# VH-VL binders against Iron-sulfur cluster assembly protein CyaY (cyaY): the designs that were tried, part 32

Target 1, 110 residues: Iron-sulfur cluster assembly protein CyaY (cyaY), of Azotobacter vinelandii (c1dj52)
Amino acid sequence: MSLTEARFHELIDDLQQNVEDVFEDSDLDVDLENSAGVLSVRFENGSQLILSRQEPLRQLWLAARSGGFHFDYDEAGGRWICDASGDSLGELLARVTLEQIGEELEFPEL
Key: E = the ipSAE of ESMFold2; O = the ipSAE of OpenDDE; V2 = 0.75 times the mean of E and O plus 0.25 times the DockQ between their complexes.

## First folded at step 24 (VH-VL; framework fv_miptenalimab)

Design b31 (from a22 with heavy chain W55F; at its last fold request DockQ between E and O 0.61; V2 from the best seeds 0.73)
Fold by ESMFold2, look of step 24:
Structure b31 (fold): chain C 110 residues (1-110), chain A 121 residues (1-121), chain B 107 residues (1-107)
Amino acid sequence: as target 1 above (110 residues)
Amino acid sequence: QVTLVESGGGVVQPGRSLRLSCAFSGFSLSTSVVGVGWIRQAPGKGLEWVAHIYFEDDKYYNPALKSRFTISRDNSKNTLYLQMNSLRAEDTAVYFCARITWQNDFLFDYWGQGTTVTVSS
Amino acid sequence: DIQMTQSPSFLSASVGDRVSITCKASQDIKRYVAWYQQKPGKAPKLLIYYASYLQSGVPDRFSGSGSGTDFTLTISSLQPEDFATYYCQQYYSTPWTFGQGTKLEIK
């Protein structure tokens, strides 16, 4: 049930594009950089979100003000799930964005 | 190139205070995904986390020490501080300054050489 | 607080040997363990994080494994420069805590 390498990268490409779209469609002044498998979102107040693919374990890692979060893809539910808390990536992204910049953004189920 | 240099150690009487400094270069506390902290090592003993701090003054302390120790920083000087009050013999240790960054999962990737604090009667 | 217990406290081995050091957590910490090397009179150096990820610049003879409560640092083909004390650290929850150390003595 583990992801193939190709499927993993396809899923990560999709989620990173969705995250970029959310921020690009927002009224927020953010710097987006997507390079070498790492998506960086830098807010005007200097805080960041960083999403990086971690191929060896087929994981997505999120670095936020509140710390580092590690996600496995749940194929049955079609979402990335935090290994420690069970939160979905979309739920956690919404939470950390609200915490870091005070804005409520809606993320698709990721 | 990342460097960290601790200073301010010395011999001090019990009950007194000391402030340690850590001058760092090759990075700054300019984003929420980079931090710096203190780890200590008593003579012949293992490592003990003391405290760390991030860009927005998010501070984290070892609960056993937080009543007496205060971490702070001055970003204009790229300097981390540890204020240690009411010092006791068991605070005798080498105090290391270390960097935390997202790239290695928020672990201590670069360390200074340490500064020695000796609390003796 | 999460206790980290290392075994053995001391071990002695020859150059070229394969050695393993274990670390047991007092509760399930998933994969949130790091390993550090400390040579006499020096600061620690990060070797491994998230149980099995090798830190940049660390020789590939070092590896980590485990999850849950039981973790292992392995050195394949021990080298003279590997004489050091090794510490595990949990970072699942604060306070972050270290094992008591394993001193590796090379003949």
Scores: ipSAE 0.674, ipTM 0.887, lowest interface PAE 1.4, mean pLDDT 91
Fold by OpenDDE, fold request of step 26:
Structure b31 (fold): chain C 110 residues (1-110), chain A 121 residues (1-121), chain B 107 residues (1-107)
Amino acid sequence: as target 1 above (110 residues)
Amino acid sequence: QVTLVESGGGVVQPGRSLRLSCAFSGFSLSTSVVGVGWIRQAPGKGLEWVAHIYFEDDKYYNPALKSRFTISRDNSKNTLYLQMNSLRAEDTAVYFCARITWQNDFLFDYWGQGTTVTVSS
Amino acid sequence: DIQMTQSPSFLSASVGDRVSITCKASQDIKRYVAWYQQKPGKAPKLLIYYASYLQSGVPDRFSGSGSGTDFTLTISSLQPEDFATYYCQQYYSTPWTFGQGTKLEIK
C-alpha cells in the first residue's frame, strides 16, 4: 500500500462525488445514496451499482449486475484500474450502465 | 435470517432426469447484486461448482455440465431450481444451494444443508 | 480451466498450534481466492474472500494471504472446533474451481 490513509480517503471521496455528479447531470431516473464510504446507485429498473471504499487494500470495489470489480489507484495515470481486466473505472462504469439500463453514459474523469 | 433449504434429491437410474429445488428466505433475488448457485460434492470428494444465477436471467454454468443441467429461478416463490437431465453415475453427489452477495465479493456466504442425488442402475 | 493445487492433503496438529494451508493457482489470479471450512455432514462455511478478507463472524485467528499464484490460509492458534476440511477456491474466471481440500486432524 503506497497510498496514505488520508490520500486514499480523499481519492475515494472525489471518485464517488464524480460518479454522483455524472448521474445527477444525466436525464436518468436514479436514486443515489452515499453512506459510510458506500455509494449506491439504483436505477428505475431496480438494478444497482454499488461503489464501496475498501480501506484494507486501498481499493475501490464496484458491484454491478454482472459481478464484482476491484480497482487500484494508479498514481502515474491518475486513474482507478481494475486489477483483473486493466480497464479504467470510467470504462467499466460506462459498460455496466449500458448493460443494465441500455443507456450510454460517459465518466470522463474516471 | 438467511436460510436456504434444498429438496428434490433421490435415487434415479442413469439417463433419467431430476429437478432440485432451493427455497430461500431472508433475502430476495429481485436485486442485481444478489445471486444464488449450486455446488455439488461427490461422496468423499471435494467441491465442484455447478452453476449460479445473478439478477434475473444472468446464468453461468460449469461448461462440463451446461449441456445437461439448467438453472432457473422463481422470484415470486423465492425458489431456485436445477434441472438435471441425462444423469450419469458421476453426478452422484450432495447438491448444495448457496447465496451470492456483493458484500462478500459475490461468493457463497450462506449455504443450505444439501440434498443427496444418487444415480445408479 | 484454472487449477488450484492445495497442500497438504492431510495435516495433523494439536490445539494451540499455528497451521498453514497453501493453494497454488495454475496462473495469475490476482487476489480472487476464497477459503472454506467444512465439517462432516455439514455445508461449507466461507472463511476468507479476496485472499485476505475475513468473512463476518469468523474468528480473527483465521487469516488469508497471497497474491498472484500462491495463497495461504493460516490459523494462528488452533482451537478444538477448527478440526475440519478446508478448501480454497478461485473466482478469477469461470469455471470457478476448488482445491482438492485439506483435512486437518487432531494429532
Scores: ipSAE 0.891, ipTM 0.951, lowest interface PAE 0.6, mean pLDDT 95
ESMFold2 (binder alone), look of step 24: mean pLDDT 90; pTM 0.920
OpenDDE, look of step 24: ipSAE 0.793; ipTM 0.931
ESMFold2, fold request of step 26: ipSAE 0.634, 0.660, 0.660; ipTM 0.879, 0.887, 0.886
ESMFold2 (binder alone), fold request of step 26: mean pLDDT 91, 91, 91; pTM 0.923, 0.923, 0.925
OpenDDE, fold request of step 26: ipSAE 0.890, 0.882; ipTM 0.950, 0.948

Design b32 (from a21 with heavy chain T31D H52V; at its last look DockQ between E and O 0.86; V2 from the best seeds 0.00; counts 0 for: pae E 2.3 > 2)
Fold by OpenDDE, look of step 24:
Structure b32 (fold): chain C 110 residues (1-110), chain A 121 residues (1-121), chain B 107 residues (1-107)
Amino acid sequence: as target 1 above (110 residues)
Amino acid sequence: QVTLVESGGGVVQPGRSLRLSCAFSGFSLSDSVVGVGWIRQAPGKGLEWVAVIYYEDDKYYNPALKSRFTISRDNSKNTLYLQMNSLRAEDTAVYFCARITWQNDFLFDYWGQGTTVTVSS
Amino acid sequence: DIQMTQSPSFLSASVGDRVSITCKASQDIKRYVAWYQQKPGKAPKLLIYYASYLQSGVPDRFSGSGSGTDFTLTISSLQPEDFATYYCQQYYSTPWTFGQGTKLEIK
């Protein structure tokens, strides 16, 4: 089953808002920018995370220092799953955040 | 504008060492969403990935070359290096320096014109 | 290592023709495939990434398709400047590997 464009946009908007909330609620010094479906997270040390909407494939892409990851939405589980590793977006975000700034954050239900 | 310029190529005898340089502009390796790597092409042959370096000195190598080749960078000079030791005839190739970024799914989007390395007795 | 078997090695065609180049991966690599164009004495040029995404500045007569193990680069209407050698690449896992190349020549 394929997501409709409207549903996909809604899911991406909710996802990016959720990610923003996690960082805003943290004690981290983070610059957040969301424009044209691209959420940029810039940490104090200059490193970045970039979450971009990929409408043609109905995917969410994550760019981190260590590389790129591609996520499909799992309707049954209500989570975004990496097409290569099978890991959830929440797990990946937690991992790359830890790698880039040495801080542990949880990204539930992603 | 993004530019990459390789240098350091030449003719060397087997067993010798050579260091290639890649001067780049228009971007910085201090940007966590970019990297720079080396790709080589033997005369009349295809492309072979050599190595890549990302932000904070994360390095990845072609396993076939890891024991002899070392990738490094000097951010203050915007220069990438490839130290090649124990050179062999099969290392003869054009060596390209290329950038990768998140916008292209971390693929080689800008390339230099290459520098030629010839290993011959 | 993941092998990329590219075919054909040589292809002759005329301006205006529709041409296709295929690449077969030795294992399932999802969509982690790129296509490059290289002209004699020049560096390769990125055309397609993630199997079907067109690189900025590349004409839309170029397209990529496929997932899993079978991938295709298509030129819908061949132009004079398209005669070159093309390479596929997988970046599913290291070491990144390329196909053998396809030389597209004028018939």
Scores: ipSAE 0.764, ipTM 0.926, lowest interface PAE 0.8, mean pLDDT 94
Fold by ESMFold2, look of step 24:
Structure b32 (fold): chain C 110 residues (1-110), chain A 121 residues (1-121), chain B 107 residues (1-107)
Amino acid sequence: as target 1 above (110 residues)
Amino acid sequence: QVTLVESGGGVVQPGRSLRLSCAFSGFSLSDSVVGVGWIRQAPGKGLEWVAVIYYEDDKYYNPALKSRFTISRDNSKNTLYLQMNSLRAEDTAVYFCARITWQNDFLFDYWGQGTTVTVSS
Amino acid sequence: DIQMTQSPSFLSASVGDRVSITCKASQDIKRYVAWYQQKPGKAPKLLIYYASYLQSGVPDRFSGSGSGTDFTLTISSLQPEDFATYYCQQYYSTPWTFGQGTKLEIK
């Protein structure tokens, strides 16, 4: 069964809060903005990550310097999984953060 | 209001070089999730991707053109360039510049009108 | 390189018709296909991305579908302004490549 609209938004709100918590708990100087359901993480070098919800397909989209990544929620595993690579959202966030600012940061809940 | 305007096309002999420019407004290349690129269309033919560039000088080329073409930009002038060297008859085309952005999955959403390059002896 | 093959190359139809244009990728590209419309003497216009997302400002008589290797652009009720050449484009892997085009003409 596909996700209901309400559950989809709850899952996205939860993942966005988890991402905010990881960056807020880090030593990194980042600007976090969450508006209209879109989370922007702006690094001090001026680059950013953007996490947006795509309701028609019940997907999370991540925009990074290296491109756009599209995630489906795997309810059995409790994780968002990239449609192209099979990476979890946490794995991909760690990778693109390392690529953009050279910092190793973990997203263990994702 | 996003605009892109190409210039620098013309008639050139084979083996010569030409630099195309694209002046743009309504967006900035200082955003890491925005880029600009070049697409060309030979007379009566389809579309061919040439190159794209992002703010951090991430450049991606059509491998068939990479040895002769160089994409670059000047952020202070909001201008994209395409340096084309060792031009050949098959490079005859209309050259479009176009924007990409995260909001439409990094696809070409705004295009200029194109500038025509004719390589003829 | 990933080859994109469009069918048909040429399509003749009347105003009000429903038409479909297909695009076949030489390998699995998931949903990484876009559709463009081009009128003579003009730049292409983005219609559809990620197989089925409608670009802002595009009428909802346009729709896209498909996943994997087979993709379809559908126009539910043709209007006079829809007669043009249509291109699919894959963006799963560089180099990004376009189909050869489908010319949609009025009967």
Scores: ipSAE 0.483, ipTM 0.853, lowest interface PAE 2.3, mean pLDDT 91
ESMFold2 (binder alone), look of step 24: mean pLDDT 90; pTM 0.917

Design b33 (from a22 with heavy chain Q103S; at its last look DockQ between E and O 0.80; V2 from the best seeds 0.00; counts 0 for: pae E 2.2 > 2)
Fold by ESMFold2, look of step 24:
Structure b33 (fold): chain C 110 residues (1-110), chain A 121 residues (1-121), chain B 107 residues (1-107)
Amino acid sequence: as target 1 above (110 residues)
Amino acid sequence: QVTLVESGGGVVQPGRSLRLSCAFSGFSLSTSVVGVGWIRQAPGKGLEWVAHIYWEDDKYYNPALKSRFTISRDNSKNTLYLQMNSLRAEDTAVYFCARITWSNDFLFDYWGQGTTVTVSS
Amino acid sequence: DIQMTQSPSFLSASVGDRVSITCKASQDIKRYVAWYQQKPGKAPKLLIYYASYLQSGVPDRFSGSGSGTDFTLTISSLQPEDFATYYCQQYYSTPWTFGQGTKLEIK
């Protein structure tokens, strides 16, 4: 079944908080900004990750150095899944963080 | 305001080289979620993607052109370049410079007016 | 390479008409299609991305639909400024490719 608008926003809020917590708990010096439902992670080298919500399609969009990625929520598995590759959000976040700043971080709840 | 201005076009003979420039303003390539690229259009024909570059020299090329064309940038001048070598008559086209941004799903949202390259004897 | 085939190549219509232009991809490209408008002597203008999202500043009479291999651009009530050539583009994978164009003319 399609997600309700309220549940969609709850799921996005939860994932954005999880991402913030991972970076805040790290030793990395990053600038975190969450404004109007868009989470921006800016690294010391100037590169960014941007996590935005796309309500009409109930999607999470991730913008990274390597491009844009679009995720649907898989309610059966309880995770966000990339529509093109099938990767989970956590797998993709770990990959793009390693690519952009050379740091190994895990996002085990995603 | 976002602006892109191409230059460096002209008439050249086959086998010669030409470097195109695109001066842009109203945005910065210092962020990883913005890029710029080149699209060309032969007279009376459709659009053809040439190349684009993201932050930190992530470069992508049309495979048909990769052996002869090189995209590059100079951040201190907010300028994008296209080095075109071994030019052929089929390279005759208007060359557009265009911006890529995350908010439009990494598509070409702002375009310059183009610069014309004519390859003829 | 992913081919994008537009139909029709030419379309004649009157102001006020509802028109549709289709684009067919040679393989499943999910929703990774954009639509551009180009007037003679001008650069293209982005209209639609991700199959159905309207670019900022584009009038509501433009809409996009489809997923997979079949995509449609619709103009609900043609205006004089809408007579132009329209291109679809796939951005599912490189090389990024455009359809051959659809020229929309005044009947």
Scores: ipSAE 0.533, ipTM 0.862, lowest interface PAE 2.2, mean pLDDT 91
Fold by OpenDDE, look of step 24:
Structure b33 (fold): chain C 110 residues (1-110), chain A 121 residues (1-121), chain B 107 residues (1-107)
Amino acid sequence: as target 1 above (110 residues)
Amino acid sequence: QVTLVESGGGVVQPGRSLRLSCAFSGFSLSTSVVGVGWIRQAPGKGLEWVAHIYWEDDKYYNPALKSRFTISRDNSKNTLYLQMNSLRAEDTAVYFCARITWSNDFLFDYWGQGTTVTVSS
Amino acid sequence: DIQMTQSPSFLSASVGDRVSITCKASQDIKRYVAWYQQKPGKAPKLLIYYASYLQSGVPDRFSGSGSGTDFTLTISSLQPEDFATYYCQQYYSTPWTFGQGTKLEIK
C-alpha cells in the first residue's frame, strides 16, 4: 500500500518539525533551516545533517557525514525505516549525531 | 566553480611507491556534507573504485587495495592524497579524483582529468 | 562483492534511435545504482543516481529504471554527442563496483 501525496507531505512535515523540536529543546548550538522540503541541521563544528523530502519515491533522505540514507514510512509501526539496514530514522539520527558531535540525543517516534 | 586537478603520476618500477595528489577548489570538506575519492581505469578497461573519504577521517577502501594504498587529506590545503606502496604492473591506470556530495546520493559528480600511473620494469 | 553484469558490451545505433542498456546485480541492491557516461580521453560523467534520478544538467532524454537486481538506462532519442561508453555502478555496499561498460557506436 502506497502513501498518497497529501499523506506523505503531512508525514514529512510532522517528521521535520519533530526533528527540529528535538534539537531546539537540546542544549546544542545548532542552526536549523527548513526550506522547500529540506531540513538542514548545522552543528557548531561545521558538520551537517540534511533531511530532504523525496516526493517521487515517497521517501525521506538523510545526508550525514558518513553517507546517505533512505527511509520509507511504515504505516503499521508508525516509523520511518531505512530501506537498506532496517533501522529506524530515530536510531540513525541518534547515531550520526553522536558520531558528528559526540552528544547523545534521542529521537523518539521516528 | 568546482575543480579537481590530479598530479603525481609517472612511470615507476614494480615494488616502488608513489603518492598522488588532488587539489580541489570551489568547495570545502569542512563546510558541507561532501567527500572526495579515487577511481582508477586501466588502459582500455572499465572503472574501479579505489577509496574515498568523507567528513573528518571516515575512510573507505577497496579491500583488494587496502593493504597497499592509503587515502588522506589536508583540509588546510584542500588537497587529497593517495599513497601507493608496493606497486604492481596491474596498478597501471589513469587515476581520477572526484567529489562526492549529498545532493546526488553521495556519488562522484565532479571529476578531474586524471593522472597516469605506469608501473613497468 | 556485488557483481554488476552489464549488457550489451557493444551497441550500434543511429541518431534518433531509442536505445537501452541493462545491468544485473548479483543480489538485491534496492535502488542504489548510478549510471555514468565517458567519452574517449575524458573523465566519466554522472547521469543517473538512485536508479532513476537525473543528475542536474543532464538532458531528459536520459532515464533510468529498475529496482532489486535489474536496472536499465534508456536514451529516448540518440543525439550525436551521446555516442560514448556507459557504465553502471552499485553503491549499495562497499566495495563499490561497476559494470563492464557498454560502448555505444554510430551505425
Scores: ipSAE 0.667, ipTM 0.909, lowest interface PAE 1.1, mean pLDDT 94
ESMFold2 (binder alone), look of step 24: mean pLDDT 92; pTM 0.929

Design b34 (from a22 with heavy chain T101E; at its last look DockQ between E and O 0.63; V2 from the best seeds 0.67)
Fold by OpenDDE, look of step 24:
Structure b34 (fold): chain C 110 residues (1-110), chain A 121 residues (1-121), chain B 107 residues (1-107)
Amino acid sequence: as target 1 above (110 residues)
Amino acid sequence: QVTLVESGGGVVQPGRSLRLSCAFSGFSLSTSVVGVGWIRQAPGKGLEWVAHIYWEDDKYYNPALKSRFTISRDNSKNTLYLQMNSLRAEDTAVYFCARIEWQNDFLFDYWGQGTTVTVSS
Amino acid sequence: DIQMTQSPSFLSASVGDRVSITCKASQDIKRYVAWYQQKPGKAPKLLIYYASYLQSGVPDRFSGSGSGTDFTLTISSLQPEDFATYYCQQYYSTPWTFGQGTKLEIK
C-alpha cells in the first residue's frame, strides 16, 4: 500500500474534521458523533450519513440512504475518489445530502 | 443476538396473493443503520435477490418482480413484510429474509431459516 | 443486468486440499463482490465481502481475491465442514445478482 497507517489515520482524521466543520458551519440541524474512526451525521429528518475508516484497504467508506460508497485517497489530487464512480467525496456528500434532506451543501476539497 | 424468522409461506394457486412476514430481533430499523431484505431460492436452484429496504425506508426491488411484489416494514413490531400478488409457478421457492448491515458493506450478514412458497394448480 | 458466471458448477475435493472457485462479471464491478456458503436445508452464510474482507467468525482458511471482472474464493485447506454450495454475488449495481453456484463435494 502507498499510504502508511499513520498517514492514513491522519488523512481520515482531517477528512472527518472537515466534514464536521461543513455541517457545523451550515444552518442545518445536525447531530454529529465521531468515535473510533466512525463519523455519524444525523439529520433532523432522522436520516444519516456514516463515514468510517477502513484500515485494511486504506479506504474511507460512506454509508448513505442509497447505499455504501468506497473512497481511495488520491495523493496527487489531494482528494478522496470513489472507486466505483470516480466522483470525489465532496461531490458525493453533496449529492446524498441533497437526496436525503433536500438541501444543497458544498463539501470543497474532499 | 440477531435473529430473523420468516412465516406466511404455503401452497397457493396461480394468480393468488400471499404475504410473508419476517420477525427480527437483536436489532431495530428505527435505531440502527441497517436494512432488511428478501432473497428467494427455487427448488434446486440458486439465489435470487427479491427486494430490500434500508433503515430510512428506501426500497429497492428486483425489476422483474417490482410490479407484483411489495416490501414493507413495521418498525414497532420489528417485522418485515413481502406482499406477493399475481403469483406464478415460477415464484415457487424458499423465501429468506436477511439483515443488511453497513459495517458489512450493506450485505446480508444474518439470515432466517426461510419460508416455503409453493404456487401450483 | 450484470451477470456473474461462476465456475466450476461442481467440484470434488478431499480434506486438506486447496480449492478455488471463480466468478467472472460481465463488466467491471471493481471489488463489489461477496461470497456465501450454503449447506443443505440451511440459509446462506456470508463469508467474504468487498472481494477480500473476511466476515467476522469465518475461518481464515477462506480468502477472496480479485478486482474488475475476475474474482476467486479460495479455501487453503479444506475441512469436512466446508463441503457445501458456494455463491458469489455482485452488488456493484442493482439488481444484485448471484453466480450459479458451486457445489463442493467430497471426493
Scores: ipSAE 0.678, ipTM 0.913, lowest interface PAE 1.0, mean pLDDT 94
Fold by ESMFold2, look of step 24:
Structure b34 (fold): chain C 110 residues (1-110), chain A 121 residues (1-121), chain B 107 residues (1-107)
Amino acid sequence: as target 1 above (110 residues)
Amino acid sequence: QVTLVESGGGVVQPGRSLRLSCAFSGFSLSTSVVGVGWIRQAPGKGLEWVAHIYWEDDKYYNPALKSRFTISRDNSKNTLYLQMNSLRAEDTAVYFCARIEWQNDFLFDYWGQGTTVTVSS
Amino acid sequence: DIQMTQSPSFLSASVGDRVSITCKASQDIKRYVAWYQQKPGKAPKLLIYYASYLQSGVPDRFSGSGSGTDFTLTISSLQPEDFATYYCQQYYSTPWTFGQGTKLEIK
């Protein structure tokens, strides 16, 4: 049961919008850029998060200071799940944000 | 145009030290999603990961080498270093410098031509 | 440490042949495998990452497959420039480790 290409892109668009909303609603000074389907979050200290879509395997990839993470969509739970660790995207984003800038931030829709 | 050029190889006696350099251009280590590292290849043998570094102090080492080898960089000169102490015959190899970058899943996408280290009595 | 075992160690083939090289990991590494090509006297060249993604500039006669512990690099129609040594690499966990190599020779 693979996601259709159209459904995949819809899900990625939704998650990228959610991530943008969380950072925009925060007090954090971040530079958000979304270009060609790639979302880049640049923090004041110069570190980044990059969220990109990988169509062949219907995955979301997160690049962070600690490395690259690969997520499959779990339709039963309605969440993106890291293939290596089993963490949700929201859990992992919160963790890498804390690691990179020392701020506790929540991604409740992810 | 991404380029990496290694230098500092040579013949050295066991127990001595040597520092390798890698001058790179076409990218910088000013972002947390780009890094550089060292891979070595003994004569007639395969590849062995040595170490790599991201951003400022995010360093990762092959644990077999960590006690004797130190990776560092000078961002103002776009230069990567490998300090090798207490050298042994088994450290004889070609040492490659290579870039890692987020777009290809943090794998070694651009390589230098290597510098040769020979440890002999 | 995760061991990567390549098979065969040597492969003799002709231009136009279809060949496959296998790599077996000592534990489940999901899809965290890369393939490199190395010609004599040259640095390695990245071919494949995440088991099946083709690196930019690599001809599409190269393909990768597998997950878990068993991985395959396939060249669908050998060209003269493909005679080289091929290495797999795991990057599931440090230390990152390479297979011992497969030398592909002209028959």
Scores: ipSAE 0.688, ipTM 0.900, lowest interface PAE 1.4, mean pLDDT 92
ESMFold2 (binder alone), look of step 24: mean pLDDT 92; pTM 0.936

